# VHH binders against Sulfurtransferase TUM1 (TUM1): the designs that were tried, part 6

Target 1, 304 residues: Sulfurtransferase TUM1 (TUM1), of Saccharomyces cerevisiae (q08686)
Amino acid sequence: MPLFDLISPKAFVKLVASEKVHRIVPVDATWYLPSWKLDNKVDFLTKPRIPNSIFFDIDAISDKKSPYPHMFPTKKVFDDAMSNLGVQKDDILVVYDRVGNFSSPRCAWTLGVMGHPKVYLLNNFNQYREFKYPLDSSKVAAFSPYPKSHYESSESFQDKEIVDYEEMFQLVKSGELAKKFNAFDARSLGRFEGTEPEPRSDIPSGHIPGTQPLPYGSLLDPETKTYPEAGEAIHATLEKALKDFHCTLDPSKPTICSCGTGVSGVIIKTALELAGVPNVRLYDGSWTEWVLKSGPEWIAENRD
Below, E stands for the ipSAE of ESMFold2; O stands for the ipSAE of OpenDDE; V2 stands for 0.75 times the mean of E and O plus 0.25 times the DockQ between their complexes.

## First folded at step 1 (VHH)

Design n9 (framework vhh_7nfr_2)
Fold by ESMFold2-Fast, scan of step 1:
Structure n9 (fold): chain B 304 residues (1-304), chain A 123 residues (1-123)
Amino acid sequence: as target 1 above (304 residues)
Amino acid sequence: QVQLQESGGGLVQPGGSLRLSCAASGFTFSNYAMSWVRQAPGEGREWVSSISGSGSSTYYADSVKGRFTIARDNVKNTLYLLMDSLKSDDTAVYYCAKDQWLEYDSPGYFDYWGQGTQVTVSS
């Protein structure tokens, strides 16, 4: 029923040892903020990876007609990319990233929204490395070790999972976002409040009216950057984060998550879902689309 | 120019203690988490300990928890590792490492490393 499930490093290693029917394909979905001056493609090709990994390029597997970065891909773009990477519909995909839990939730979510039957999110690759589980340290020349396949996605949960700009603008303009929704922004408090700059210099800071700041790191373990276990641990983490950032969460209301460009918003979406919050959607365009489409009258700088 | 310079390594008997120091320059020290990483002969790098920019949060590998203490002095721009109850398995080159991004917005990667200081635990 969920779009993807979390899997610990130990459980993943046990799965690889026990699974004899389906191919297990690890997916390196590392994406870095441009300001970080890192190269995710070079890192996949030259740095240790989980054996037999493919590289999922979040920027390349995107809506080619959108002017905004890495917007949710069309069926054709997605299917072509999966085919080129050699993915088959009966593969078990296990998504990770080199940051820990930054961009891999976005990839796992995208795979699940496109209807891939079995998707795991590794919780997380940094712990996998610390536990000294098997790595392939060779340098490779391609983003997949598999021959090209003919992948065809059969269903999409896009309408259920994604809030588009038109819906978001209507909710803000009517005042319904603040009144009828839990709306969270995964960016840092300073970016939300307008006191710290955005990573992209041409984008002003501030927030969408009706949203509450819930920085993505606040829902992860501060030492390991893993998601807390389902049940008591994730509930305690969520309660603390809501208190620390003076946020409210009303379980009778639907929830919308956002961030800068739709990547880190999936981090908090995943944590909320793990905590049992129903009806959580992503505003895919997030702050970047909002600012570029809505104009300065729709930028808030203080708490609503 | 970012510089990290370790000191305080040496030869010590099992059960002994050492205090490592790392002098940092070229960046705003208090804004970044700092870490100690070690590399034993013929082995890969192993993370040992990290400390937040403010010094209020500390983190330890299970192999050193209860024996090592990480500390920092943000006035002197110096990172410390206090090592008690040393074991032969603690023999390694110890590196001071700077987190690549600001802790507040940072997932924890290292962009600068010192040259390392040798710790040998032997009778």
Scores: ipSAE 0.000, ipTM 0.169, lowest interface PAE 12.0, mean pLDDT 87

Design p1 (framework vhh_podentamig1; at its last look DockQ between E and O 0.06; V2 from the best seeds 0.00; counts 0 for: pae E 15.9 > 2, grease 28.1 > 24.2, placed apart)
Fold by OpenDDE, look of step 2:
Structure p1 (fold): chain B 304 residues (1-304), chain A 118 residues (1-118)
Amino acid sequence: as target 1 above (304 residues)
Amino acid sequence: EVQLVESGGGLVQPGRSLTLSCAASGSIFSIYAYGWYRQAPGKQRELVAAISGGSTLYADSVKGRFTISRDNAKNSIYLQMNSLRPEDTALYYCAADYWEGDYSYDYWGQGTQVTVSS
């Protein structure tokens, strides 16, 4: 059973119109790169949003004890956040972001890992807007229109879904990562190769030894930035991406996705899963944690 | 490839309003951000306003006076400029940030001249 399902804008509108049992709660999980100088919180409060949306802050809803950004939240942090947002266990959550399949996959994945029963990933908000589906243009003062709830997560799939630093490092150190895993990095090829800088000036670019570049944009529709929903289409997209970046995927091997901080890694993880790739996990700390914890001898450049 | 064509510039008196338009064509769905920039004589090009998704940002010098907006049906970006000042005089450029796979490109229009003078 997948942690979440894709839903098209059209299907979402139909769902809203037809669902009579469960509350449908759109989840704005918008996050921006720091370099964009945009404010996702202000945008939620002041810009058009899907009606009845709540705001899921992937920066705030993270492990605050970790020195690395966007680390998977503790149960308490997550449950408190969901409670404050007034989410109920029987809610149907439909996750989107204002960029389009950028941070929303991470949010949907987080919700799924924490065992929320019904989660959709809207594919995607940009298309939703293009089709001129309903938007609430009012300004709001809160990140949720709902009264506070008592949300308690009951499931955790963290072990199944997440690779931590220690595991990742041992795989790299032993050479097992390259030999026994498909390991993909969602960052740009330039960052991967070490020819482009990281968003953070205090860390070098490059890649984890044994990983392959799979820039997340290569797995989305080049025009709409949607996930291909047809089976043949997603396979074709994946095959093309692999070919374009001279990568290999062995279906008999487990797969580990990573990126800069664990956000866009979920984009490619989602695409791989949609394509039918089994056993896909996320190295949550990703490149930021790797670089900050590993010595320079563990930074590869160009192509391995 | 993306093409941007600006229009709406001209000579106006201080305090007046002007609306700039930018028509986009090509692979416009791959554009993740639009922006208006301006370059005054002897100065470097500077950001005036930008829009990405539903998000907007403005230079401090134009906040409260300028508004950037989109019309998707017309594939156009607009800059409503109110309460114009002489210091707003510049060549205004429309820009688009284009995202394709692993690559990002900046596309620029040719610019439209805005002159604010008594």
Scores: ipSAE 0.006, ipTM 0.280, lowest interface PAE 10.4, mean pLDDT 91
Fold by ESMFold2, look of step 2:
Structure p1 (fold): chain B 304 residues (1-304), chain A 118 residues (1-118)
Amino acid sequence: as target 1 above (304 residues)
Amino acid sequence: EVQLVESGGGLVQPGRSLTLSCAASGSIFSIYAYGWYRQAPGKQRELVAAISGGSTLYADSVKGRFTISRDNAKNSIYLQMNSLRPEDTALYYCAADYWEGDYSYDYWGQGTQVTVSS
């Protein structure tokens, strides 16, 4: 059963108009690359947003004791954040971001892994704006229009959704990752091959041995940044990406996705799951954790 | 230390196209992200497009009309601007950055003027 569902802008507007029992809470989960010199918090407060939106801060809602960015949040961090945002268990959450299916898949996935019952990923805010659906253009001073709640997550699907460093390292060391898994890296081909630098100056480029490149942009519409929703379209998109990057996908094998720090890996995880690929997990620490814990002998480069 | 040189600006009529380029030279610093910004007379500088690690970002006002691309062999990026409108009139700046956990673009070009008028 999926942890969240896609919802088109048209279907979302219909849902808002027809839902009379549960609160519908749009969730702005915008995260920008540091190099873009954009401020997601300022944008939430000052730029148009879907009416009644809350702001989900992916940087803040993470494991605070980890030295690695965007590690999956502890129960306490998550519950406190949801409480402060005023989220209730029976809220229908509809997640979006201002980039276009960039950080919002990570947020929707986090909500689902922590057991929130009804989560949608809006496909997507760019299209919502293009279709001229309602926006709240007011300037606000808070990240939620709701009073604080008492949110308590009661279940977590982390064991089915996340691969940690120790498991990943053993799979690479034993050769089982390459042999028994479909393993994909959502980073750009240049970062994967070691020919382009990583965003962090202290992190070399390259890839985890046994992974294949599947840059996340290849699985979204290049103009709209939407996921294909029709079955034939998502299968065609995936098939083309696999061929373009000379990758294989064996349907009988489990799948592990990774990226730089655990955000863009969920973009490809979502696309694979939409295409019907079973048993897809995320290596949450991704390239950053791998390099810093494993050292240079465990860095692969190029493919030739 | 790093030098960024924009080119390709000019005067064009509405509906036409231009391609801007930004060539980086000099410096031993590794540059991993590029952005195009613009500043119209009397307005604040605004992001137009950015590219890093296979990810792109576009301002809403240019989406579907502008395309950013990168050529690592030439250490250059490009902005293809189609269907130009008078509101696209601005000085266009190239910026480049390396990630230190800071949002600062450390390197800026001097700008290339794009003027769209009928």
Scores: ipSAE 0.000, ipTM 0.190, lowest interface PAE 15.9, mean pLDDT 86
Fold by ESMFold2-Fast, scan of step 1:
Structure p1 (fold): chain B 304 residues (1-304), chain A 118 residues (1-118)
Amino acid sequence: as target 1 above (304 residues)
Amino acid sequence: EVQLVESGGGLVQPGRSLTLSCAASGSIFSIYAYGWYRQAPGKQRELVAAISGGSTLYADSVKGRFTISRDNAKNSIYLQMNSLRPEDTALYYCAADYWEGDYSYDYWGQGTQVTVSS
């Protein structure tokens, strides 16, 4: 059962023109790696947005008790954030980000895991902009297009979708991660192999033992950063990426995706699901939690 | 903005070699990641080779035959193509980005044709 569906820019514009029953709310979920030295809130306020967008701050809508960045939010934090943004449960949410398909999959996934009934991931904002579809180019000090609502999530798929540290550590320690799972890391090959630094200076590069590198851009169109269409296109893209990065995917095994902090891991999770791979979960804490909680004996370098 | 210009393509017989070059202009900072992609008629664009920081990657179909290199002083990258085959016939594109090597790119050249035929 899909937590959200992809929607093209043309189909989104058509949906806005034809939908007469439910409010359509575009969601700017832009988040940038710290090393990029960009400001997502400033960009939402000062750069063109899809008209009537809300800003979903992945760092703010997170588990407040966790020391790790943007960990999956509690029901209370999520419900309060949705209420403050003016979201109603009957809204059709259409998620995008200014990179293309970077942080918006994480937002769409979070909304779906929390049980929001109708969620789309725009595939993608860069193409929407390129096709000259309507934008709000105003520069504002604050932007809040909807009055506060009373949002109350009623269902959660957390247990089905998320691998926590305890489960991940036991799988690695036992050797079962490599034996019984397809485990993919969405970070760049250099970060995975330990030849490039992590964006955060307090953590080393390398990888979780038993994982395979599948950098997130390898499953997107390399220029437009769009997901290939379901069917032949996504299958060809996945096969090519698996061959190029010397990865194995066994459809009879469950799959776990990871990355630096649980954001880009959802990019590859989405592509795998679009390609028909079943039982794909996210290790939410990803590399940052792994390295900070585990000892250096649990850091692999070079390819295995 | 960054402009990429490919050169070095042409018609060549099977078994021969070509070197493609890509020169970047308009950049005031060092480019972090480069890639070579190719597209044959009726096919999707596919990765050939990539370089980012200290790492290189080659498509399975070209590994051992093609070599990617960068010359940061000349703001250029190269693709040395050895033992060319008819199936290497394609329009070859240079791609570049300031961000880490995730194998998607913000800047693209117009492409250079490589035809391997006798």
Scores: ipSAE 0.545, ipTM 0.826, lowest interface PAE 2.3, mean pLDDT 90
ESMFold2 (binder alone), look of step 2: mean pLDDT 82; pTM 0.825

Design p10 (framework vhh_podentamig1)
Fold by ESMFold2-Fast, scan of step 1:
Structure p10 (fold): chain B 304 residues (1-304), chain A 118 residues (1-118)
Amino acid sequence: as target 1 above (304 residues)
Amino acid sequence: EVQLVESGGGLVQPGRSLTLSCAASGFTFSSYPYGWYRQAPGKQRELVAAIYGGSTLYADSVKGRFTISRDNAKNSIYLQMNSLRPEDTALYYCAKRFGWTSHYLDYWGQGTQVTVSS
């Protein structure tokens, strides 16, 4: 079911100390909302990082032919990027981001969908820093300390993991999305309901008909922004979020997650999978593709 | 695919005991909260007992008479029912829960009939 495993900061430090066979490569997958006016590339090059990190740019490692932001990359784009970053298939990749658990789930999921054998999601970098674990505070000139490799992905789970626009539109048009699926939107309640603007000024707010709002922050610890890891805490967190946002989850139905552009949708997808929900897929195009392709008659603003 | 299968129901006289079992395959549910629910004729389904790790919860109507337990090595949940009464007659379901206070739950089992009569 999940294509990667969580790892705590303490367990990661122990792994680095004990692993003698495989190279451990930390992956800084930081991505910021444009409205935050921050630069993830500058931050990787100039701010403290986990030692020996590479930088994975979700905007650069994307489908070059799509007009939509950071759509799932082609095999060619992905393999070239991994080769240029010096990644080898027997590396253990440990993904993190500087926000906490924001864009790193998207990166970990992308690596897993492309068939990378061992991927961890660090839960999370903010806690790693708070616990004062080792950091490299030097300024660097490149996105990788490793020499170029020859990475070739051999397996893809794209068909099992991703819902495309054509499938999503048919599910909405037929009414089957609401009747046969659990469909969740990871954006804020205000964006979902149409009362808060989208970060992109040319895109209206509202939601895909048949979806339920499940804001991604509701599935993370409110203070630390970590995923709960103990079974009781995992289920209690999901239960509270479903109740707080008046959502239903029927485990006999398959689940589709979405958000603005396919990044925060993976946050809720991961939380659902940790809770044991089967058959969870991502609508990669999410709200941005939906409104640009479907037209205003396919925009809902109220829950009724 | 993981399934929950209930067993152990039957016809029993008042004052006697029955043990219900719920078996899960694949061990994917070993860390989850589980509950026993029942539905009597003409009534809504109600929670009888729940277990999460070492913690237990009981309906007032069964507290002190019923005991829920788990065996994670066997991937099984049990309901020990003592001092059975005619009002305990119902179809009993094993279900996964999302937590102690949740009204959301998954019914994977087919149920097992318990009839308490002379």
Scores: ipSAE 0.000, ipTM 0.118, lowest interface PAE 19.6, mean pLDDT 85

Design p2 (framework vhh_podentamig1)
Fold by ESMFold2-Fast, scan of step 1:
Structure p2 (fold): chain B 304 residues (1-304), chain A 118 residues (1-118)
Amino acid sequence: as target 1 above (304 residues)
Amino acid sequence: EVQLVESGGGLVQPGRSLTLSCAASGFTFSDYAYGWYRQAPGKQRELVAAIYSGSTLYADSVKGRFTISRDNAKNSIYLQMNSLRPEDTALYYCAKVPWGDYEPFDYWGQGTQVTVSS
């Protein structure tokens, strides 16, 4: 069963108008690359948002004991955050971000993995604004307009959805990753090939042996930045991206997605699932954890 | 090796429009994300707009006024600048942009000067 469903801006507006039983809570999950010098918290508080939105801080809702950025949160951290934001288990959550389909897939995926019953990913906020659908332009002082709740997650799909470092290292060491999996890296081709330096001086560029470069933008519509519609459109987009980046995809094999730190990897995971690819998991630690734990002998450079 | 050449700058009055162009050569253009950066005298260089495949990002100061686009057949990117303000006065650079993760960027070429003044 899907962890979340995509919803168009038009369908979302129709849902808001027609839904009289469950509260619909839009979720601004904007996260920016640090190099962009933008502030997602200031943007939520001061810029137009979908009315009645809460702000989901991907960096804050993370494993507090991990040295790696925004690793998948513990149940306690997640439940506390949902409670503080006023989320109830019967809420319909609709996730978006101000970049387009960048960080919102990670948030929608996290909510679904933690067992939230109804989650949509808005496809996408940029189109929502372009169509001039309702916005709240007021400045707000808090990340939620709702009173605190008592959110208690009862299910987790973490074991089904996440590949940890130990599993990934064994797959690479044994050669099984290349032989038995489709492994995709959502980062730019330059980082994958090792032709661009990493921003951290302690992290080399390159890629995990056995992975293929599938930059996340290649799976989105070039004009609107939306996920193509399920069926013919997404299949055509995926086929073109695989061809353009010289990748192979065997649908009978399980798939693992990765990126730099586990955010953009969910973009390609979502597109693959929309295209009907089964058994797609995320290597949550991605490139940053890989290079810090594995050492230089486990770093590949250049394309095959 | 990346070679990018900026053009289209000039002196323009407040409220007017200007289009900047960036031409690339000698490599597979579609493999990379690109953007426009600007630097005013005495200030740090800032990202104005970025594009990768079909995805775009804009600095808050230019959202709703500037539009970035690309033409892969011509190996070019463009910045359409509307409703120009004196604060937009800067040297504008075309550069390869980090996208999908935090990664460094470099600038290419000498930049093109945009001056918004009466």
Scores: ipSAE 0.000, ipTM 0.232, lowest interface PAE 14.3, mean pLDDT 85

Design p3 (framework vhh_podentamig1)
Fold by ESMFold2-Fast, scan of step 1:
Formats: structure tokens, C-alpha cells, sequence
Structure p3 (fold): chain B 304 residues (1-304), chain A 118 residues (1-118)
């Protein structure tokens, strides 16, 4: 049972036209890097959106006690946010972002991990716009058109989906990460190898020992940045990416994905799951937490 | 070794159009993301537009006027600039291994100069 399913723009429009029982709530989960000088909140309020969208802020809906960005939210933070946005447990949520497939996988994954029953990831919003499907071009004053609800998550798949720092450190220290896992890093090859700087000047580049570089763009269609269709298309994309970046994938081993801060790691996690790879988890703290907690002896810079 | 070569800049009057080109070599073109940056005299370099496949991102100052595109068969990235304004005057750079800002490749080449004046 997947935590969420992909849905094409055409299938989404058909779903909106045919669904008579459950409310369909599009979720704009756009997140931009500060260096892009773009404002996701202003864009939601002022730019065209799928009609009846809510805005899901991955920075705001996070662990408030963590010093690291976007860390997986507590049940209370998540439930309060869903309630304030007017989400109900029987809503069908359809997640998208204005970049295409960047931050929306993280949002869809978070909703699924918190046990929301019906979650889709739109594959993708840029295609939805190109096909001239309905948009609300009005300026709005709130992040939700819905009245406040009482949302209470009933279960969490957090333990099945997330690798925490303590588990990751023990796997690296014991050598078991390299021996018993497929471990992938969604950052660029240059950051992985230590030849390019990290966005934060206070952290070095390099990689977690035992990980392999699998840049997230390599698993999306190079023209549209959609996820390739399940079956031959995604398998061909995965095989090419593994070959291009000199990675191995052993289907008998569990898989762990990571990145800079836990956002793009979900892009590759989703593609691997679409390709049929079982038991794929996310190291949520990713490179930023690893560097700040582990010390320099646990930073690798060279491939074998 | 990654190589990027920008071209297409020039002097143009306000309200006119220019197309910038970036030719890339030394890597698997489709595996990388690309961005256009600009730098005006005395100012910091700023992101103008980015493309990862066909998913695109634009600075607010150029939204609706500029279009970024790619041609994988030609290993090229383009920036179509419409309704040019004097404030668009800058040296324009193409960058690669820009993966939605998770990594920016620090190779900027010489750039191509765009001057918008009457």
C-alpha cells in the first residue's frame, strides 16, 4: 500500500469531474530556496493556483523543537496545521508545487506518513498549466478557502519511513550502511564528492560514508520533469541514472535516501518506489544534521 | 570537465526582444539542471530563470517576460527575453549542476552582455 499515488493532470481533471462523495483539496506545497529570491507565500496568494487550493508551508509544518530545517512535524504541529487549513480526514488531497516535482513529494510523503487516507502527487503542475486546465487567477487573502476543521491523525508510519540520526550513525560506524543497504544522496555529484561548496558556509561538502550519489533530476523526465510511467519507462530511467552516476542497487537490500535537508531525498525515494524498490526510507536530517552532529572524521570526500 | 558558452547578447531598445543561448559540453546534458543569472555593475549576481527539464522557475522581476527552454539534442539552454526594460541591463551567465538550488555549479564563463537603452 503506497503512502500516496501519482496522478496525471488529465486524470486529476477527470477525478474532479466524477468525484461526488469526497471533497478534493489541491495542496500547493511550493518551497523555494532563499537564493532564488522568490516568495512561496506571495505566489500562493497572488499567482494562478488550482481552484480551491490550500497552501502547505513545509517550513512552518515542521518540528518546532528542532534546530534543523523542515524536520518531520510532531503530531500536534501537524494536526493543528491541518485543522487551521480546514482539512478533513475523508478529503482527497492532491499535492503540487510551482517548480514541478521539487517540494511537493516531501508534502505528499508527510501527509501519507501521518496516515491521511487519500493522497495524490500531481505529476506535475507545469504540465497542468501547459494543458490549459482550470486555474483560479484571483488574488486571495488566506492560505485556505475552507473553515477551520478538527483534524486528528490516528496513526503514523514515521518509524517505518524515517531513519533518525542515531540509527544512521550506528549504521555508518559499524560499516553496515555500505554492506547491507542501498544508500543514496540526492545532492549534486560535486557536493557529494566535496568539490562544490554547500549553500551554508558553516558546513563542508562531502558525503556520509557508505552513500552513493544519485542526483534527483536524474530520475525525472529530462523534458517535463515528470516521473516516468510505472513499468518500462521508470525502469529505463533508473537503470540509466545508476549507470551514469556509477551506482549499484541491490534489490535484496533495504534502501535509505538522503539529501541536504530532507526535501529532494523524497524525490528519489518516490522514483525508487515507483520502480518497485521495496523498503525505502528517508534520513530526514540528511547532510545538514549529519555534519553538525557527527564531526569531521565522519565526512567522506572520495569515491572508492 | 564541464564547459558552458553563452551567446546572443547585444544592444537593444526598450520593449524589444533578445534570445540568449548557452551551449554545454563535457557531461550528460539531460542529467543536469540549468539556470540563467545576471549581474549589473555594482550589484550582486541574481538568479533570473532556472530549468530542470521543462519545470521552470523565474525571478519576480522577469515573470511573464522571459522564457527559459532547453534542447537536449543540441545540448543547449535558451533564454527568450521579451519586453526588455533598462533595468534588465546586465552581464548574463549560464550555470549548470544547479539542481533546484541544492547545488549550484560555480562555473560562470565570461557571460554575454545585454544592454537595454534608447
Amino acid sequence: as target 1 above (304 residues)
Amino acid sequence: EVQLVESGGGLVQPGRSLTLSCAASGFTFSSYDYGWYRQAPGKQRELVAAISGYSTLYADSVKGRFTISRDNAKNSIYLQMNSLRPEDTALYYCATEWDYGLSEYDYWGQGTQVTVSS
Scores: ipSAE 0.000, ipTM 0.187, lowest interface PAE 17.7, mean pLDDT 85

Design p4 (framework vhh_podentamig1)
Fold by ESMFold2-Fast, scan of step 1:
Structure p4 (fold): chain B 304 residues (1-304), chain A 118 residues (1-118)
Amino acid sequence: as target 1 above (304 residues)
Amino acid sequence: EVQLVESGGGLVQPGRSLTLSCAASGTIFSDYAYGWYRQAPGKQRELVAAIHGGSTLYADSVKGRFTISRDNAKNSIYLQMNSLRPEDTALYYCAAGYRFTYSWGDYWGQGTQVTVSS
């Protein structure tokens, strides 16, 4: 039961040409790490986009009451945002981002968790551009191509997909996270080990006890940043990444993915699911919530 | 809050002309950028024409045939459509976006039907 499916640039272009019943809506879900000093809103408005794209702001479409960045939105926040963007339940949504496969998996996952029926993740926008497929370079990006709709989400997979802080803390405190779960951290090895600073200056680096480092780039093609979905390529990629970072994966155990703030954790979650790993969940608060809520006694800095 | 009301749609023969009007209310008209979009059955909504600070932009399919204009005194924008083709048949929407503050609270009219047939 996938929450969304991957689609290649060529398959997407063919879908747009052949689909005569349902509206296809490309979704620019670009989000940048704070250290990159880039503006995703400015880029959507000023840089070429897939024609008729809407902009999905993961910072704006979030839990407004949480002090942590872009936490999973409430039903009301999500439904209001979809309605304002003009999305309808029978639309085919095709999610992309300007980095390649960085924040778009988070958006596709959010749409799927909220029960949107047809969601694709473009694999990926960088390849779409390289293949010279159609782009909209117009200066009229100040308004969206769709009138306001009435979107009401009915299904939610939140309980199945998300690990909250209380569950994560109890798993760490009991030692069960390390013993009964595959727990992966999508951040760089240096951030995991405490030798590289976090993008936010107010939080320390290190990792949640019981997690293993599985940097998100290790599960993507190093040149194109695509998910290697051809034949057995994803299985070979996962096996190599596990070996390179000295990680273990037991498919009989449930899996939890994390990262800095719940964005890049979905990159590895998606790769694991593509490789056939069952019962993969996201710790939405990730490292930022963990550090701010748990305190320094719950920070590990060494492997093993 | 900006409210937009389209008018001027109808049935016309190929090669004829039609003018669409969009009346805006609710705020300072000059603070907004305006455009016309269209949607044919089974197709995605596409930009037809837009007006930005006195500059105009047109889709390649309508360039040279359609003209967008504005009348600030009447708080209205217009789409003059010349040399109409059957392929121009669509529901036409007026749209507005605030120029100085980022907001995806897009303002849209209800649409007006244009049918080019005979």
Scores: ipSAE 0.000, ipTM 0.087, lowest interface PAE 22.0, mean pLDDT 84

Design p5 (framework vhh_podentamig1)
Fold by ESMFold2-Fast, scan of step 1:
Structure p5 (fold): chain B 304 residues (1-304), chain A 118 residues (1-118)
Amino acid sequence: as target 1 above (304 residues)
Amino acid sequence: EVQLVESGGGLVQPGRSLTLSCAASGFTFSEYAYGWYRQAPGKQRELVAAISGGDTLYADSVKGRFTISRDNAKNSIYLQMNSLRPEDTALYYCARYEDWGTPYFDYWGQGTQVTVSS
C-alpha cells in the first residue's frame, strides 16, 4: 500500500459525519494538461469544490532550483506552503482532482513522503459529483479558508520513494535496470516505442532503456477513471494490463515507475501498490529530465 | 497513416447552431481520446472540448452551449455548437490523443472555419 489510503466518496461522506476529533481538510490538487488551456487556479476559486477545500498547486509546491517541471519540493518549500494553506499535522487530508485520478495521486504521495500522518486519496471526485454529495458552489478569494499555521514536517521518505537521475543513469548504463528491476513507463505505447512523435519538437519520443510500457489508463476503470478495489478487482486489472502491453512483473525484483514529468507515474505506482507489489519507487525527473540530461544515445525505440 | 478530417463549418448568424464532424482513419478509433480546439486570427489556440471514453471536459467560454460526443461505430467525433456568438469565430481543429494523462494531443486535422456574423 502507498503512503496514503484510498477512500470512496461514500466512505468520505461517512468519515466527515463521524469524525469529531480531527479536522478533515479536502485538498484540490487539480493540474491540467498544458495543451488544454484550462486554469486550475481559476477553477478552484470559481467552480464547485468539496466544502472547506484548500488548493494544492503542484507546479508551485516544487523544487525552485530545478529547471525541470514540478520536481519534488524541498522541506522549506513544502513546510512554507502547508503553513500558508493553514494545514496542521493532526489534520486528515483528503486529496482529489477535477479530472478524476490524474494529478491527485502525485499530491497524496508528496504529502505522504513528507510524513503527513493521515492522508487519503479520493477515488474519485467525478464519482463524488455524480452521487450528488455536498459541494460549495460559492466563489472564493483565497486558496484556503483556514488561518495560517506553523507546519513543520518531521520526517521524509524521499530516499525510500524517489529514484534520482544519477541512480537511474547508472542502472541503465550498467544494464542492471532491465536485469534487476521491473521498470514501467506510464506514457502511451506509441510515444514509448517512438512510432508516434511527441507534439513538442524539442522533446523526442522513445523510452529509457530497460523500461516497459504500462499506460496509466490501463490500470484505471475505463469509464469512471477510478482505481479498482483492493483484492480480486485490482489483481484482474493488473493482470490484463500486463498481458495487453506484453509486460512482465517479477515480484522478487524492486519496481521503478516513470512517465513524462513524474505526475502520471504515481498513478501506476499507486495501482501496483494497491495490488500488493512491494518496493515501488518513482523516477521523479522521468522522460523530460532523461532526454534533456542524457542525450540521444540513451533513447531506446521499439522493445527489442 | 493517421488522418483526421473536419467538416461542418460555415457562415452563420448569432444565436444559431452548427454541428462539426471529425472523421478519423488509419488507426483503431476506439482506442483513443479526442478534442476540439479553435484558433481565431491573432489569438492563441484554445481547447474547446475533450472526450475520453465517456468523460468530457469543456472550456468555460463554451460550457453549457457546446456538446462533444463520439461514435465509435462511425469512427467520428462531433461538436454540437448552440447559441453561437461572434466570439466563437475561429478555425476549429480536431485532435487525437492517447488518454487524459498524456500531456499532448498527438495528431491534428486541417481545421474547419466557423464564422459567426450578422
Scores: ipSAE 0.000, ipTM 0.155, lowest interface PAE 17.3, mean pLDDT 86

